# Designs tried in a protein design chat: VHH binders against Dopamine receptor-interacting protein 1 (Dorip1). Part 35

Target 1, 310 residues: Dopamine receptor-interacting protein 1 (Dorip1), of Mus musculus (Mouse) (q4kl13)
Amino acid sequence: MKTLFEEIKASIKNNYNQDRSFWRPVLPWGGVFTIKAGRKAVSCTPLYVEIRLKNTCTIDGFLMLLYVILNENESFPRELSLHFGREFVDCFLYLMDTYSFTTVKLLWIWDKMEKQQYKSEVHKASLVIDLFGNEHDNFTKNLENLMSTIQGSYCSNWHCPTRVQEDQQRTISINPPQEIPHGNLIRLAVDELFCSKIELCEERGCGGLREFSQRVFCHGAPPFVVLNMQHWKPEDLAYVPYYLDLSDHKYLLEGATLFNKEEHHYSAAFQIDGHWMHYDGLRNVNLILLNKPPEFLLLSSLVYIRATEK
Key: E = the ipSAE of ESMFold2; O = the ipSAE of OpenDDE; V2 = 0.75 times the mean of E and O plus 0.25 times the DockQ between their complexes.

## First folded at step 22 (VHH; framework vhh_surovatamig_d1)

Design o5 (from n4 with T104V; at its last look DockQ between E and O 0.50; V2 from the best seeds 0.00; counts 0 for: pae O 2.6 > 2, SAP .721 > .668)
Fold by ESMFold2, look of step 22:
Structure o5 (fold): chain B 310 residues (1-310), chain A 119 residues (1-119)
Amino acid sequence: as target 1 above (310 residues)
Amino acid sequence: EVQLVESGGGLVQPGGSLRLSCAASGFTFSHYGMSWVRQAPGKGLEWVATISPSGGITDYVDSVKGRFTISRDNAKKSLYLQMNSLRAEDTAVYYCAKGWTPGVYFDYRGQGTLVTVSS
């Protein structure tokens, strides 16, 4: 059987018109899962006969990106299985390749999200699961320890009450630089988070200098990273680097998620074989080949994949 | 690939001195704090000394303080341990390690260099 990824690639080859769509819907917004016919609905309260998903755009773009990443390099399914579990990765790929899109969203919700991260209620014998909110809360924060980093530091003052410090982060959140230089602001912000540095110790009454070592990945350099761009202004986003150096590993721009404030809606863009695609689960034609790179003025996240080793 | 190559070990009398060296490659040496760790026969790994990326901050386990000096040369991508007033209890395989605080596990170690202190 031809995988969904193979069908998308074949569509690119066979469709020479710019911005032409993939001919079948992929990962449509929302979804309905019907509990198997012929059996009485669950006897415990609350009773329901179907599960209805809404506001799934907070995970849809990333699920599409994850699927592309898992197909980008033959080693990535094995590597990502160490973080997400082999059963999850195998089931995810199977459900995507069989067009079981509501079920793959339920896989994410049940396996990777805690109950407190979403709202659910029974309405007219349907369990309604509402993923309204922030795609970082609903997806990125649930990437297990994939992107976990640690940075150690020492203060020069022997009497500093916290002379040795370690800062561990589960996600990669960067801020625009304090000084706004002309140029690559994203690379500078990444360096501020990752690179070694010396700064005034912030301990009350200390007065020493604190030296930081290079930030490192706790579990080795992951196949992909997600940069949270929510604090960035459109003017800061004029340049998006196609290459980053993270903890002595090279990373290449794979794609992005975009947020339209007026529609309160997320979409995604990504590359396959050097061709940019746009994904929007709300559209009846929801995967489109672009004739040029997308605008990044509405960025929510940037996604980078690890380049091959030197 | 990270590579760390230790040298300078050997047999020395109690009270003697040795200088260990570590040649580093495969990473941006000047960006990382570095450590020496050691393993005595039949014992676990013991942290010995730590140095900041710039070389401006050092720290030592109490048993070697005042006797050992950690240093680095970022231009040569090299780490050093000057060991003076050696004691029999300093006998161990010494490893150069990428990492310098307790929570950063010392996964990147060289093959080690043996230091034997005996009469």
Scores: ipSAE 0.602, ipTM 0.864, lowest interface PAE 1.5, mean pLDDT 85
Fold by OpenDDE, look of step 22:
Structure o5 (fold): chain B 310 residues (1-310), chain A 119 residues (1-119)
Amino acid sequence: as target 1 above (310 residues)
Amino acid sequence: EVQLVESGGGLVQPGGSLRLSCAASGFTFSHYGMSWVRQAPGKGLEWVATISPSGGITDYVDSVKGRFTISRDNAKKSLYLQMNSLRAEDTAVYYCAKGWTPGVYFDYRGQGTLVTVSS
């Protein structure tokens, strides 16, 4: 059985001007990628492979590109191995060659976060993937469970009908602050949600002070957090913090989802070996190194991964 | 790693007093509400008292109101429960709990300390 890479190579022949395309499923979910060979589609690949995504996650496309790059480039595997370990790279390539795409995706996500997390019962829900078409809904549901938090509060007024209250949120909504203070707005917004605070009780007629405890995750610290930035103004997103402190854990920025308003599709940015890469599976040049956020793209979400406890 | 270590339990006569202590580590103590919960023999876990992060707000189960006092020292990362006028029905293993809620929810608790009230 030919490997995916062998199939790609076979399609290129000796004519760099020839555009040959074939379809492969990205995952067993119905999403597909189109591979075009013979054009200068990817500047970093001598084979000039173009990968287009249809009805699938941009992460899947990224993994496909990564696979191609790792097979074609002689130096990149070494470089990536220094960062992720040689075992990871070898496993990644093996899984891709065996068409274990779902496992590859999970490996990519969980290995970077915590190698044992994917085996944890706590995070079992996050590993559930809908193989039959509702990936978005299932992903959202999994996040809701994984990201569920609770915050308790007490009112100083003994007669307050809600003197003791728990705010259970199954999703973390980081909203822009009402007032735009000086500083990192995202961090401030996160702190507002997670940190302890004292506020005037909002109970009608109460007049007491309500003290909030620090917000905690219901199922332990998740391996990653996703901040939905859709409600933020572009000008407020001029600065994205590299790390977030959530409860007693530190999370590091490792990815972003970007939305192109003109083209009406999403792309992805990923941090690899200290460099940011932008992947857009719908573009001819679909993988580029970033020195700054791409122009004309709206930040849709940020992905932070929990820092490994030393 | 979150650690809660209770101490101060023992045998006391009805009407007596005990002071329980809890030493906390592994988290930012001052940011969290803290609670005492107890489990009597053959009974389920019962919420006893809660104190806000700053210590400014306290709450108690009705059966211990006026008799028990929860307090904290954030500098020492310690939680306390002063128990006065102890009754036989107060006999239980007392646990220090990280978090909050009257009822069953807490994110962590210690190994507990046994309080026995008997003549």
Scores: ipSAE 0.106, ipTM 0.566, lowest interface PAE 2.6, mean pLDDT 74
ESMFold2 (binder alone), look of step 22: mean pLDDT 84; pTM 0.855

## First folded at step 23 (VHH; framework vhh_surovatamig_d1)

Design r1 (from n4 with Y108S; at its last fold request DockQ between E and O 0.58; V2 from the best seeds 0.68)
Fold by ESMFold2, fold request of step 26:
Structure r1 (fold): chain B 310 residues (1-310), chain A 119 residues (1-119)
Amino acid sequence: as target 1 above (310 residues)
Amino acid sequence: EVQLVESGGGLVQPGGSLRLSCAASGFTFSHYGMSWVRQAPGKGLEWVATISPSGGITDYVDSVKGRFTISRDNAKKSLYLQMNSLRAEDTAVYYCAKGWTPGTYFDSRGQGTLVTVSS
């Protein structure tokens, strides 16, 4: 399996600057990859001649968004190479541009996911990889080096047993405010996570005041961030901000992923050239132009891109 | 773009005093804890002092306690280090840093200002 991906990487190096199609690639759900006759990897036990992917909606929307983001700004491939690795970014773009849809999903699965994150089995000479689950386990969990943040604090009491503290988080998970019935609840929740503050120290017997610095990105402000919105109800989402200030960097709404619990199915909405599109890999017409901005009723994640500095 | 510009370094005799300044721009200064760090000749970076966003909480490395005072002026977006009773061992390039706890204060700093303490 690793040897197959090394062969794919070698192929990409030899086909640089292949003429790109002007049609945008759009990922279908699932996929089948047929293994060429004579490959040594097929001779291993258990033997298989093809790879079948199912339940890929847990990664498809984010892979589409990643492709859109990498083409949004000419500097982003270089910047994201620091987080994903240069070879991954180069292979990803090549495979998307050449409509190698199953192969680009295999790139994510084998290069970025750990074996415990998915189920696989050989059935009648077919390796079946099943991505049933959720998009955190299958995609955003693997963005930890991209979105890691840290917030430092000190207690005013010299005797506090944890006088200096650092809270490091690998993802950006925000919770709805419970006491505010309406307004820009998402901005308030982001501020609760990121902003500097002073509060009573929670250490038992301390009695001091704890002062927090504003939360910062551990590896610099990334080209994009993903806000985990799993705990938000539709009534909390009357307003989704088109921009956010995160650690003194302006971010603009690029898209969202949506989760339908009844169908256990993810879809996405995102902007291409300023126009909102709805993406659903299960549909024959899997990318649809929207005539107005989407209603984010079944929101799973929000995706924001860093604004260009002037 | 974050910018930190240190000034006020120079040559002083042992026992003398010096006041370092740091002008900050490109971020909301009052929302961040700040630090001074230093690099002695041939040595790595060493934390010196930390101050909270409000200015109400400070901490110092043991070797400078009682001699150095960190302060800030949020209206002027400036950080200061008053250095008294200077010793030869305080000779270093001093950097203003955006960050105030062990996981943060070595990451974002200015170009530094040289302090030389010599007879």
Scores: ipSAE 0.695, ipTM 0.904, lowest interface PAE 1.0, mean pLDDT 83
Fold by OpenDDE, fold request of step 26:
Structure r1 (fold): chain B 310 residues (1-310), chain A 119 residues (1-119)
Amino acid sequence: as target 1 above (310 residues)
Amino acid sequence: EVQLVESGGGLVQPGGSLRLSCAASGFTFSHYGMSWVRQAPGKGLEWVATISPSGGITDYVDSVKGRFTISRDNAKKSLYLQMNSLRAEDTAVYYCAKGWTPGTYFDSRGQGTLVTVSS
């Protein structure tokens, strides 16, 4: 059986000099899932007979991106398995290749995401999961354990009331600099968050120097990181770094999530076979080769994959 | 892979001195605060000393103040603990630790070196 990945690659080759598009039916990221006895593919609570997923969100695009990365990067499946378990990764790939997209989404939501964060309604033994609203934040929230970081700092002033500090963050939130320096703003913002530094202590009246250690991941270097870019203005996103150094690990740009302001839904961009593609699960022509960033779309997140340490 | 290898432990009489060393590898040593922690027999892990990445800031648990000195050589990727006026209560396995948050978070530590203070 030809895999989804193979089909996408084939489409690139076949359409490279033509319309540069790949048509697939709209992926059923939403819909109704009936829980049947004996299904091992989804770890759903057997209390419900039916689960209905409403709306598309960043999860959809991310899952497609994740699938592509898993197929293109030979080491990534192993790395991801360390965090999510081999069974999950195998099941994920299998379901994607069998076009069981609703099931994949449920697998992700049920096994890897916090159930309580979703708006849900129970109706006649059916669970309706509404993913609409604050979709990006909900997505990143489910990855908090993966992306959580901590940074320690000490003030040189032993009288400082906050001499020892520990800053823990659940997500990688970078903000554009207030004073727009020339250069790679994203990299600068990342460095500001992660790198060791010495600054004046902000404690009022302290006057000491506060020294920061390199920020570290709480649960080890994740196989991928998602940068929330929603707070960035388009003008500040003129340059996106292809790689980032995070806590002594190199991460390479592999994809992005995008927000359509007009249609109020998310899409994704990813690299495959050296080409950038745009995926929009709500469109008939849901895969398009990109020569430039899509118009009228806002960057919502950047996805970087940890480089294999040789 | 982060590696921390402690050395310098041994048997010493009360009032004696030891110098512990820690060789670090697998990370940018100069970018991290480093600490010494110890575990006495039958007791939990205890923070002993910490030093900032640059070495400009040091801190100690009260019981070792004035007796122990933490230092580092970033060029050699090495952490040191000079222990003077050793006491029986200093008997412990001493660990080099990556990080400098007392009593909370250390992301890595070595296998430790045993320091025994006994008559």
Scores: ipSAE 0.728, ipTM 0.900, lowest interface PAE 0.6, mean pLDDT 86
ESMFold2, look of step 23: ipSAE 0.628; ipTM 0.874
ESMFold2 (binder alone), look of step 23: mean pLDDT 83; pTM 0.846
OpenDDE, look of step 23: ipSAE 0.000; ipTM 0.266
ESMFold2, fold request of step 26: ipSAE 0.695, 0.683; ipTM 0.903, 0.896
ESMFold2 (binder alone), fold request of step 26: mean pLDDT 83, 84, 84; pTM 0.849, 0.858, 0.859
OpenDDE, fold request of step 26: ipSAE 0.611, 0.649; ipTM 0.844, 0.865

Design r2 (at its last look DockQ between E and O 0.50; V2 from the best seeds 0.00; counts 0 for: pae O 12.7 > 2, SAP .671 > .668)
Fold by ESMFold2, look of step 23:
Structure r2 (fold): chain B 310 residues (1-310), chain A 118 residues (1-118)
Amino acid sequence: as target 1 above (310 residues)
Amino acid sequence: EVQLVESGGGLVQPGGSLRLSCAASGFTFSHYGMSWVRQAPGKGLEWVATISPSGGITDYVDSVKGRFTISRDNAKKSLYLQMNSLRAEDTAVYYCAKGWTPGYFDYRGQGTLVTVSS
């Protein structure tokens, strides 16, 4: 089993002359889990003796971010347990803390993904699980009701057939505005989704004005949110806001995932103890300290963490 | 933190009037639809009235239409319910609620008791 811990220590020692208490597990790409022969089986011979994971970059960056987030605030493991289940959170932290890297990915796959979201095949004595695809399908959409929001609206036309409407969403997907090439486009797109507004009613033949209340989180403001940014182009990303107000809760930029279409590969950037890091599971040194905040040119997602109250 | 403080309740004869007030703080008041909900003794919560963020749209439960008027003052971060032609069935604790989506009302105040009896 290959450990990244020794590589992280070497990198930190070369770059710092400070406290080295900061040692965290870092996920490698892929993985192999060897099934150890155990006590005598009662009824059957196993179908395979190892599990091989391929193309795990679609979950690796987010699993790293989840681990960082769970360690940011003492209350977050309990809060996230309300959404993910206590057993999952406890097992996830234990497996990450013990560097059981392939096993923690298997936990995610089997506990949080549906079989149709990945391909698997037994070849000889090896089960091959292939996570090729979209990181939002493989991770973000499996966050249960964590980021569920609802927005209610009324039409001013008393005779409108859908006078009262509710829009509930389980993820936060924002699209770049077509109209405004200048300014903070991400803030504008977030406001279009979340803020109160008045617009022409879209009901056929109505002609009234529809007023929207502020969008709210169905289960309270979560410890973190993921903004799905996969439709954004580099020219749309002149500025990534470090602060967001979501439903009157302050959120701080914790990290991002990046997608290189030419390599079909995901990487991530995030903060550990206020320092920006770049994560790429394919690298021998998977985690690199950045001397300045990253440029978000190939953005796939933005991850924001709920600010600590005073 | 979100705070909603109701006032204006009391004992009133049938046919009388009361004006309830709600002082709001801890959120951007003008961005949310606001509602009044009530709970009669031994019963569940009942939605009474709703007002849009701008104040331009209102809606009421049928039993209070024409008798109750919801209003808001966004500059004062205040919500109001003018209750006229009160009936014994209006006896309840009235709560100010942030939101207008059924099942997602945020009511945190102690409420204000309205008792309608002869």
Scores: ipSAE 0.567, ipTM 0.849, lowest interface PAE 1.6, mean pLDDT 82
Fold by OpenDDE, look of step 23:
Formats: C-alpha cells, structure tokens, sequence
Structure r2 (fold): chain B 310 residues (1-310), chain A 118 residues (1-118)
C-alpha cells in the first residue's frame, strides 16, 4: 500500500525532475482514511504510523501539526517544555508515536484543566473524547489557547482573583469587519486583531483592564498559525492572503480545512511543493490535485506555517 | 538584529530625579511589551517595571511604586523610565529589556548606570 505521501507525490505532476519532498504536510481531514507515513518523509512522521481519520475537525489537525512541528523544529520542543513541562512533551510524542491518540487528547485536556485550575467537577467529568469527534469544548478551547498568537496581560486590578504571573492566551477568532472597502479583508482583519487591544477583565465585578497583544514565545513566534474562518462570508474569502507577517516573521499559507455543510464533514486542502491538494476521505477519489488554490467557499480554517529562516 | 540602547543614567543626589531612555530596533516595537530591570552592585538582576505594548498596562516592583513611571513611544520605538525621589538603594545599572512578563525577556541592552549618592 502506498503511503499518503507517496500517493500525494504520485498525484502531483511535478514538472520539475527535482526530488521535491514536502516539508510540512497539512494532514487531511474528514471522512475515513488510513494515513500511513514513514520517517523518511520530510515531515518526520514516524515510520508506519497509521492514523485513521473519520469526520475529523481542526483539533486533530492541530495535534498532528503540533506533532510534525515538534519533530521538525529543534527549538520548539524546548519551548513547549517550558509551558507544559518536559515530561508532558515527551509523553505527547511517545503517545503519538504509539498511536494512542485518544490518550493524547485526554492528556492534553487533563493537563490544561489542571493548569487552569478548573475547580469544577463538571469539567473533570467532561473527559470523554470521541477520537473522531473533536468538538469537545474543553479540548478545543485548551488547544486553541495554547496555539493562540494572542496573549493577555495581567489584569490592572490588583485584587483580581485571576491575576496570575502567567500570560493568558485567547483563541484567535478572525471575524470579518463590518464595512471594509474592497481589498484584502483578511489581512486587514488580521492586522487589526494583532494590534494591542485593551479589554475589560472577564471576571465578574472586577472592572479591571487587560491588554491583549501578539503572543511572545520564549524563542520566537509560533511555528504556525491557524485562523478560524467560520464566520466569514464566502465572498470575502476570495481574498485570502498567501502570507502573513506576524511577530517579525513571515507565515505562508499551506493548508485549509473545509467544512461541507451538506455532508457535515471536513475535508482538507494543502499545499505540497507549490501544488494544492484536496483530500476528502469520504470520496471515492479522495485525493485530487487542484489546478488552482482551493475555492474557499467552505472554508473552516486557514493554516499558515512560519517560513523557514534562511 | 534586536538592539536595545539605554541612556540617561548618571549621578544624582537622594531625592533627585532621572529619566532613562531606551532606543529599540530590530523588531516591531509596538507589538511587544517592554521592561526595565536593574542590577545593583553585588546583587542579582531585579525586575523594576513593565509596560504593555500599547502602554495601557504598567506594573512595578513594590519598592519603586509611586516613584518610578515606565512609559513608551511606539512611534519613536523608545522606552522610558522616569525615576523620582531616588534613593541610595536605587543605585544600579538599569537595563532595557524586551518582554513584559516579569523575569522573562528575550533581549537586554548594555545598561546605563544610575548612582544615587549625596
């Protein structure tokens, strides 16, 4: 059986005799498909790792991307270790390598819940995760927070009960502006979002202020950014930027999650060596080469990967 | 390359005032919180003050509260520390630092010496 990567490569009409390997594949979402990848792949996916996806959402993508990035990036594991602890990162990688994806999800939720001091027993009880149904709010929220490029300052209220020494992270939700003239609306929205903003503290009765700004990682900007585009109009998505400048780094569009509302499943579009591929596990022809960038009519998320510093 | 260059240090009498400046380059200044840290002779590095990217949020070590004011000009890519009512214990090399979480900063300047003495 051909690996996913082999299948992808076979599908790409490479006009260039160059043994081009894709660097960071955005994993396909949606449907039922067994993904087999080898260590020889540039993605550093473990050899013979079998990943079965069924009607997955962006969460699985996040985890897989995280896994790939951890294997590809020398500094990122250290950085994550600062946040999660070395043991967590090692465990994460081990579990991923051993196909224990459900356990990984549970580990993630538990770790984040513990750190966030969720005192509610209800939160602790909500640890049931469908491996293929990734809509669990706790998981989504915690994962998104970790990967968010926005950080929150301390509350200006010294008596705020949530005032901790740790920066709070918020999920990046890119919403279209109400009235923007014709142009790159997404870029404008992103720029606006990444500008510092002062907001009221969410603590009831606190009245304090918090400033949200670009998240600063200890070793630099995040390796990738995922934008939630669910609230955007299809017409506005025609102007998706191919790159973003964030935190003094360039991020390139390498993938997208597409949601089919009719079929109620996700598919994926991703770029490999300059070619766009579409994957839908529910289709007979589940992997196709796109002649142009995907139409983002059904866009759920955009995936931007930090450009390699040459 | 990130550069932070401090200035404004000097000798001042107790009760006096100084204003420190930091010129930043090599990064998008307005996107990052900034801090002042100091190192007194024979002591370790101490966090002094932090300011959020927009300047809307500031924080200080307890010993300088009410006396020191951190501010910034994003257009000029500059960070400032107004020091009033200086005390002998404020004597230190003051550093501009990239980062706004106490104890965490990516870069630090060469520092400027502040000496408070009669």
Amino acid sequence: as target 1 above (310 residues)
Amino acid sequence: EVQLVESGGGLVQPGGSLRLSCAASGFTFSHYGMSWVRQAPGKGLEWVATISPSGGITDYVDSVKGRFTISRDNAKKSLYLQMNSLRAEDTAVYYCAKGWTPGYFDYRGQGTLVTVSS
Scores: ipSAE 0.005, ipTM 0.257, lowest interface PAE 12.7, mean pLDDT 64
ESMFold2 (binder alone), look of step 23: mean pLDDT 84; pTM 0.857

Design r3 (from n4 with T104Q; at its last look DockQ between E and O 0.65; V2 from the best seeds 0.00; counts 0 for: pae O 3.8 > 2)
Fold by ESMFold2, look of step 23:
Structure r3 (fold): chain B 310 residues (1-310), chain A 119 residues (1-119)
Amino acid sequence: as target 1 above (310 residues)
Amino acid sequence: EVQLVESGGGLVQPGGSLRLSCAASGFTFSHYGMSWVRQAPGKGLEWVATISPSGGITDYVDSVKGRFTISRDNAKKSLYLQMNSLRAEDTAVYYCAKGWTPGQYFDYRGQGTLVTVSS
C-alpha cells in the first residue's frame, strides 16, 4: 500500500500534461467524526454522537507541513519523537498516510492543545470544536519546547542592577528592523535576535556596555524551525531567504503559511523534492503543483528545515 | 559537530598552581560566551567561571574569586583557566562549556580534565 506522501510524490513526477493538482483532497477544512455505540460488554452512551470541527485552517497548513517534514529525512521521526512523543509521531504518520484527516486533527487538538486554547460545546448531540483564531494560539504555541532559545548577556558595569540578563523565547518571533525598509530584512531581523553583540546598556543611569552571546536552542537545534511573521507588512517581504544560519546550524526554506485577511483564512506552500506546492483546505482541489515559487506577500509563518551536514 | 577538549589537569599540592586549556571546534568560537564548570567526587556540577565572547567580561563563583583567572584566545579557539592558591576543595573534574549565564543549557561535551589537590 502506497502512503499519501508516496502518492503525492508520484503525481509530481508524472506531470506530463501540466496537470498541476493532486487528485484527492488532503486535510479538507473542518471535519466530522461519527461516534459509534460502545461495545457489548460496556454500555457507553456519550453526550454526543458526532464531533464537528470548524475553522481548522489555523492548524491545517502546519499539519500538512509537519507531514512533509517527517517524510523529508529518515532521522526526523526519531528526533521529533523526543519532543512530540513517539506515540504521537507514529499515530500522526499513520493517520495521515491512511487519509484519516478528521482524526489527525483530533489527535492534535486533544494531545497537543489545552482545552482553553479552543472553544467547544454540545449542540443537538454534536460536540462542536471551533478553532477560530490564529496559527500561534492553535499550533506554534505548542512547539515551545522544540523552539525554545536563550540568549545570555552581561553588563560591563559591576554595579548594574541587572548585570546578568537571560532572554528566553518560547517561539522564534522576529520583528521588522526599524527604519530599514529595503534589502534582506528577514535575515537582518534573525541576526538581531540570534547574533552575539555589544550594545550600550539600556538600564537608566548605568552607562555600561552589555555583551550578548550567540542565542542558542535550549534543547539542541531542531529538525525544523518556524519563524512567526504575523506582524510583517508586504513591503517588508521583498526577499525571503532560502538559507539561514541559526546558532551555527544550516537551515533551508521548506515552506510557509499564508494568511488572507479578507477571508480570515490560512493556506500553506511547501517543497517536495524541490517542487513547490500550494495547499488550501477550503478548495475542492486543495493541493496544487506550482510552476514557480509562491508569492510570499501574505506571509504568516516561514518554516525552515535543518540541512544535512556534508 | 561541537568538540571541546580539556587538558592541563594533574596532581598538585595545596597552594600550588595549574593551568587548564580547552580546544574548541565545530562552532564559531568567538560568538559564544564560555564557562568552566566542575564536578567534585560524589557531587553535582558547579559553575566556576564565565567569560564573554569578546573576553572583556568575566565572572566567578565566590569560592574562586581572586585565585582563578579565566581567559580566551579567539584566534586559537581556546579557553583557559589559570588556577592559583589551590585548595583541597578545588579537587574535581573540570569541563569546558558553551554557555555563560546561570539559566543556559551548558554544552560540556568534553571528557573533562581531573584536578587533584592533595598533600
Scores: ipSAE 0.620, ipTM 0.872, lowest interface PAE 1.4, mean pLDDT 85
Fold by OpenDDE, look of step 24:
Structure r3 (fold): chain B 310 residues (1-310), chain A 119 residues (1-119)
Amino acid sequence: as target 1 above (310 residues)
Amino acid sequence: EVQLVESGGGLVQPGGSLRLSCAASGFTFSHYGMSWVRQAPGKGLEWVATISPSGGITDYVDSVKGRFTISRDNAKKSLYLQMNSLRAEDTAVYYCAKGWTPGQYFDYRGQGTLVTVSS
């Protein structure tokens, strides 16, 4: 039996000059599920709970992108297993390959519920979970340990109470620059955060100059990086870099989550074998081959993967 | 691969001077703070000095202040330690390290160069 990934690839090859779309089972963007409480029932007795899911688009986007990323590089599953656990990664891949999307989602949501990631309420004997928004919690937060960074700094003032500091962050925000310089804004924003720099130490109560080292990943270069673009204006997203240099590693654009403002839901774009695909679980034809890279007018996040040294 | 190669160590009399060098490769040298650390016989690793990426900011352990000077040449990807007024207690293997203090954070260090101060 062909894996989902193999089927997608085959579809790309076979339909290059034909209909560049194919049907996959529509992922539920909401619905009612009955889950047997084999684990700690979060909010109701008895063991059987009816769960109503709302706005699962961010989860769907995450899972789809994760699946693609894991299948694009053979080494990544091992690396990710160190952070997510081998069992999770193996199970995730297996379920995705067997088209058990609903099961994958349920397992994910269940895990997150146990961790109290989502606010839930009981309504008419049903557990209602609204997953709308919260891209950070649904996507980036899950990678925080993998993508934690450290940056050192020194102040020129000998009397500075914080002359020597280390800034450790589990998550970092890539924000648009305050001043609109000419050039690639995303790259500039990333460089501002990661590259060495000298600043006035005024923010720390000193009048000296503070020099920052390059920000580095605490656990080495992660296999992929996610840029949260929620605070970016659409006009600033006109130029999306295909590659990023981070901590002496090159990363390549492989995916994005897109927000549809009109329909108020997310979709995902991802690259397979040099071809861009668009996934929208709300559509009958939910996976389509794009003729060109997607136009990132309304981005939620950008996903870059570490380039192979080959 | 990150490589740090120290040189310049040797035998010197008390009051003498030495200049240590470190050749760095495998990373963007100019982006990182660099440090010297040392290990005396029978003792633990001790931080000696650090220098900011641009070289504009330096810091030293108290025992070497006024005697040692850390510097760098980013174009040559080199780190230096000028050691003056050497004392017997300065005897140690000196290591070039990629990283900062205060947390004694460094990613890599070289194989070291031995400095022996003896009459």
Scores: ipSAE 0.023, ipTM 0.454, lowest interface PAE 3.8, mean pLDDT 77
ESMFold2 (binder alone), look of step 23: mean pLDDT 84; pTM 0.863
OpenDDE, look of step 23: ipSAE 0.000; ipTM 0.250
ESMFold2, look of step 24: ipSAE 0.558; ipTM 0.846
ESMFold2 (binder alone), look of step 24: mean pLDDT 83; pTM 0.854

